# VH-VL binders against Protein RESPONSE TO ABA AND SALT 1 (RAS1): the designs that were tried, part 7

Target 1, 230 residues: Protein RESPONSE TO ABA AND SALT 1 (RAS1), of Arabidopsis thaliana (Mouse-ear cress) (o04515)
Amino acid sequence: MPNTSSSQSFTIFVDGWLIRHRYFVEQLMCASSLDETNRISLEEQQSLVAQFLSHCLQYYQEKFASVSLAGDNVFTFFCPPWFNSYAKLILWVGDFKPSLVFKLTEVSVADLTRHQKDRISSLKSETRRKEREVMRDFALVQQSVADPPVMLAARRVGAVGMVDGEETDLEEAMEVLKAGMAAAMNNADQLRCSTVGKVVEILTPPQAIKVLRTIGQLHLRLRDRDQERA

## First folded at step 18 (VH-VL; from q2 with light chain T94A S95G)

Design u4
Fold by ESMFold2, fold request of step 20:
Structure u4 (fold): chain C 230 residues (1-230), chain A 122 residues (1-122), chain B 111 residues (1-111)
Amino acid sequence: as target 1 above (230 residues)
Amino acid sequence: EVQLVESGGGLVQPGRSLRLSCAASGFTFDDYAMNWVRQAPGKGLEWVSGISWNSGYTYYADSVQGRFTISRDNGKNSLYLQMNSLRAEDTALYFCAKGDTYYLFESAFDIWGQGTMVTVSS
Amino acid sequence: QSELTQPRSVSGSPGQSVTISCTGTSSDVGYYNYVHWYQQHPGKAPKLLISDVSKRPSGVPDRFSGSKSGNTASLTISGLQAEDEADYYCSSWAGYSTFYVFGTGTDVTVL
């Protein structure tokens, strides 16, 4: 199937989104590097965190709409052209693995309390379980379309006196697979967004700004076509 | 066992301020997000505001943004709503509500108080 | 302020099934699974019936069930009973700007 307008429309959206993303990363860098005397207020830090999270949600909501449109090639979103070559080596279901945020938190925040550590440990376990569930559900879809006895049984129930069309069965299987891939990617994106949001809520705004700065910088590097020359 | 008790409601003139309190008991208060929800007489439920476990993140309905301030004191197991510049449309029964998880954005409200009535008139 | 759209009222006889719709947008109900349902009897505080689209808290009868399709969530009461006569509200998370929205409410009448 040739390049579709939904995939091209999303690529154009990403270009504009990345301009706003660079602005937010600059704000996060400034907020995290200021001396205590010049640091923006706690209220301003809370607002910056909310604005950045909203900005990130816009990306995934637009992605969801683009994947959901009829006729789009869902396979493009699993290996997206807006990621550079190094990023593609680490993708999980079309984007970063949700549990990566825990490593990024560890390298960005030095002052977690025991209470925060306990909450993060519990969230990490929950997130890894949900990651396995996303993969398991998708694997079940793949198995259901690759199971010829199920297809033959369905023909027996419904096609008395009809000529069985092997092309029709393959078309049905392909549509089921496309729907299953779209569902897996949406579930993965939901888990990505919820995991980052939960980590942020465990953290104080100053701590969250450091984590979000690291996430934002990584996002720029994953989409920078100059990655090999940086 | 688990209980939320609101107080501080009453009759207030437009433009004035009022502070609501919610006393929590029977659970580890700082493990949960907390919320205010209101219901005008004869009307439906309206989410007013929410606050994260550590007060780090607060959110407000557009109708109250800039006029109301949510806060909590985890040492006193208490949630507060400072209501400034009150208007007639703020007249409602105000409920304190506990989230069912640590996280404000995912939570359903599993425990509610009985509410405290705020009337803004005259 | 946005609201989720619910029918104003629904009625049924004892033993019948009724379904209450809750319609939002692709930015709330259509995107998130943080959709919840509450029951409120007159003069009482709301009670959580369904969380996360379809999860039933312990103590809630299994005749209450929830589902979602597209921008619409649904609460179904199978085997309607007299005590089910109440107001019902849905809610959804709507992102970090709008945050939470409630539905307009549905008055269920048992005939």
Scores: ipSAE 0.798, ipTM 0.909, lowest interface PAE 0.9, mean pLDDT 86
Fold by OpenDDE, look of step 19:
Structure u4 (fold): chain C 230 residues (1-230), chain A 122 residues (1-122), chain B 111 residues (1-111)
Amino acid sequence: as target 1 above (230 residues)
Amino acid sequence: EVQLVESGGGLVQPGRSLRLSCAASGFTFDDYAMNWVRQAPGKGLEWVSGISWNSGYTYYADSVQGRFTISRDNGKNSLYLQMNSLRAEDTALYFCAKGDTYYLFESAFDIWGQGTMVTVSS
Amino acid sequence: QSELTQPRSVSGSPGQSVTISCTGTSSDVGYYNYVHWYQQHPGKAPKLLISDVSKRPSGVPDRFSGSKSGNTASLTISGLQAEDEADYYCSSWAGYSTFYVFGTGTDVTVL
């Protein structure tokens, strides 16, 4: 059986995930469009929110499993083939920037209470701090590419060819880089999930549904390749 | 002093209902998620239910889903667990547990009550 | 998964170190750092020992430490004391469907 590269496995997963994602976005759209009189029950709203959050979490868990457990190429996730050109411009450590959720919240919810605004402001500050930490770690990993062993190997590949021992050193260096990148990406992904989860808990279910709708729609737009052809 | 005090436990027959209460003191109640955890006699801990700071979100263990309802009154610094359709398997010491953060899913349980015993027996 | 896997019992002599493992999956212990440890003496309520894998709350002795590798979290008790004889439980957030899970519990005995 051809060793379907772990990357192929995740791609297959994403295809199925996107189908479900579209369904959830439609549900969120429907739920958010209902007036107060026709609104679904609180329990139904809570259920929809939980299901969608679980759906989103599953994506990042599978992503983590693909890279860390199945050995998929982590570099693929920094330039995902499933993202359109626009998405690639706004990518932060393999996906959207966690603090983007606050902007999306601002545009999605007009009736935030003072308490909610204060909590969101606090969370925003915390999230930005954590983003900087992730970026520092990521930058350190990237700088390792310029380390002498890697650079020497790169220079030698151009001149005399790699000696057997140097090839192994380069491979080892690459593995360290991959591991570092995977760790940074995982931290970023956790921050994404955590931030969304926290925002949701600050909001009422109706408010959360509006924000999650916007997030869901954004994800679809980022993955829509047809926009590049237009 | 930070304290949680459970009440409402007792002996009930299967199929009956019971309401547990937890009185909180010594902290800002609406800044924390709250939880119920139970422990059957001679058994381990089992998470039962959690509720967000503003009651916007509630979560339940599969074992109690559809039968139990968690609620809170922030004005009274009180947590509740309405237990319906009680079963023998629900026999346990029920603990009120405070989250250590504002957010339910990130919280460890830093404060526990002494528990209230619920016995479901024919 | 309804529970995280812990050894049923661990024993040690005073002054020794003991380690309790807590094994979950890549969707709970292995993914998030929302692993916590609780100590429970007989007839008492649980007490938080370690939060977020390795954070020690105020009042908890430094002989208690937590770590995680892969899908397994560990609680280490160094310099075991008689007062450490208790049941120990790990817990983890396990997603929005299951939400919280506890470990099966470990009985620690001081010999």
Scores: ipSAE 0.886, ipTM 0.952, lowest interface PAE 0.5, mean pLDDT 92
Fold by ESMFold2, fold request of step 20:
Structure u4 (fold): chain C 230 residues (1-230), chain A 122 residues (1-122), chain B 111 residues (1-111)
Amino acid sequence: as target 1 above (230 residues)
Amino acid sequence: EVQLVESGGGLVQPGRSLRLSCAASGFTFDDYAMNWVRQAPGKGLEWVSGISWNSGYTYYADSVQGRFTISRDNGKNSLYLQMNSLRAEDTALYFCAKGDTYYLFESAFDIWGQGTMVTVSS
Amino acid sequence: QSELTQPRSVSGSPGQSVTISCTGTSSDVGYYNYVHWYQQHPGKAPKLLISDVSKRPSGVPDRFSGSKSGNTASLTISGLQAEDEADYYCSSWAGYSTFYVFGTGTDVTVL
């Protein structure tokens, strides 16, 4: 049985991943709609939660591997073709902002205990602090391309008589930027995954299924193509 | 002081059951994930199982899945491991370990008990 | 079940630095920063030395340090002392299926 994991492109991976994602969203919808008589066992709920979280981790792990190999293509991960135009207005470092999960929890779960509310409030504050750290670190990398020697070379791109040293400075600056962008993307994705995982652990399995259903449904909606015009 | 004390180990025949206990003191037990880790004589550490602060999520090593059940009683500050269908390969010193955060994933184990010995032999 | 690979043994003289490697995969050490190190003296319970790749818990001497590159984490003991003679284990989170994996362990000998 042949496999192509070592040569599979990220685009092919995403297509397969989205098929599995729709399946998981259907399972989460089914599990959250059953009455007590037909409700799946606690063990089955725990398994569904773990499977969905693993499914989400697979996306980001494959993204990390692909970004590491991307070279010039790293820039397209900041504006991924699988997000529609509306979603692109809310992107944070190429995907949803980690703290969005707290609003999704609020709209999905009505029965949080006081202890759960306190833990979510603490996690929310910590998540927002880490979001600012990711942006601060990335901004420093972006600013490195504004150094005067690099800017002089950049202004002369395509000019007659360019000196090889100037081309090398631009190439080095672009490699630093690509590496920094890849690192920022990974840090953002790690924060996304850890924040969702921590919210899930604060919640009971029935509560978590409702939140994960909402997360999964929203991600599908943000990936619907824009309505064709003209 | 922060302390974990395991009990319930002993000599048992293959196919039988044991229940391990771990009594916690000196910290707010409900605020932390808890784990069992074992070490066969002369061998390395093997993670066995973990449980979230509210018992909502439990995880098991493949070697024990379906045979062992982790549980906790936050009212008694106690962690348990029910071990069914014991095999010779389960012979080990069993440690109770506290996670360093509320969260079961990502946690390091910052406080350990001294362990309770389980010997599975015919 | 995944296991993290460590050298079976490492030795050094007092005052030297030794480094213990911990090699995993792109699905654990190579991806997550939830990599931890434990010290275990004979007959004793393990003790946490390093959390989250490089963070030293309160009470751990500053001669212990951690780092990671690619799929390999490293524990460095600077200024080796006799009391450092022990077994050392790394661990990593490995997702919701495997969950936790420990390294195979390294016996550090102080000559």
Scores: ipSAE 0.805, ipTM 0.912, lowest interface PAE 0.8, mean pLDDT 86
Fold by OpenDDE, look of step 18:
Structure u4 (fold): chain C 230 residues (1-230), chain A 122 residues (1-122), chain B 111 residues (1-111)
Amino acid sequence: as target 1 above (230 residues)
Amino acid sequence: EVQLVESGGGLVQPGRSLRLSCAASGFTFDDYAMNWVRQAPGKGLEWVSGISWNSGYTYYADSVQGRFTISRDNGKNSLYLQMNSLRAEDTALYFCAKGDTYYLFESAFDIWGQGTMVTVSS
Amino acid sequence: QSELTQPRSVSGSPGQSVTISCTGTSSDVGYYNYVHWYQQHPGKAPKLLISDVSKRPSGVPDRFSGSKSGNTASLTISGLQAEDEADYYCSSWAGYSTFYVFGTGTDVTVL
């Protein structure tokens, strides 16, 4: 059986995941459009929120698994082929920037309490700090590639051809880079998940449903290829 | 002093109901997620249920899902566990456990009560 | 998985170092840094020892340390003392379906 590359396997997963994602987005749309009289029960709201969060989490867990197993090009996940051209412009470490959740919250929820606003503000500051940390770590990993041993190996490969011993050094350097990039990606993804989870917990279930709807819709827009054929 | 005090445990027959309470003191109660953890005699720890700071979200272990209900009264600094349809397997020391953050999923349990014993026996 | 896997028992002499492992899956311990460690003496409530893999709360001695590699978290007790004889439990957040999971527990004996 041809060893399906980790990226191919993930692509297959994403196709199925997107089907489920559309379903959830529709559910969130329905739930958010209901007036107070026709509102679904608190339990049902909580269930919907939990299911959607779990659904989103599954995406990143599968991504992590694929990146970790991938002897393949972790680089593919930094610019995923399943994203449209617009998505590629707004990508931060392979997906949306975690702090974007706060903007989406502001647009989605008009009735935040003072207490909620204060908590969201605090969380926003924390999230931005963590974003900077992720970027620093990522930059360090990138700089490591420019280290003299790697550059020397690369230069030698270009000038003299791969001598048996130098191939191993370059390969090792690439593995270190891949591992570092994978780690940075995972940290970014965890920050995304954490940020969304925290925002949800600050909000009431009805408020959270509105935000999650917006997030879900954004994900669809980032992945919909059909808009480019138009 | 930060303290949690459980109450409401006792001996009950299978199929009956029991309500546990946890009184919190020494900290801002609505700043933290709260949890119930149980320990059967001579066994390990088992997470039972968790509730967010504003009661907006509740989670349950599969073993108690549909039978137990976690709730809180922030005005009274109190956590509750309504236990319905009790089974012999529910026999345990039940601990009230405070999360160390606002958020349920990120919380470690930094403060524990002494527990209240629930015995389900015919 | 309903529980994280721990060794049933670990023993050491005073002054020695012992390590307790906590093994989960790529969906809990392997994915999240929400791994915590608790100490429980007989007849007492659990006490938080380590949070978030390696964070030590105030009042916990520096001889307790935590780490994680892959799907396995570890608690190391350096300079083992008689007072360290207790049960130790790891825990992890395990997603929105399972939510929290505890380890099977490890009995630490000081010889």
Scores: ipSAE 0.878, ipTM 0.952, lowest interface PAE 0.5, mean pLDDT 91

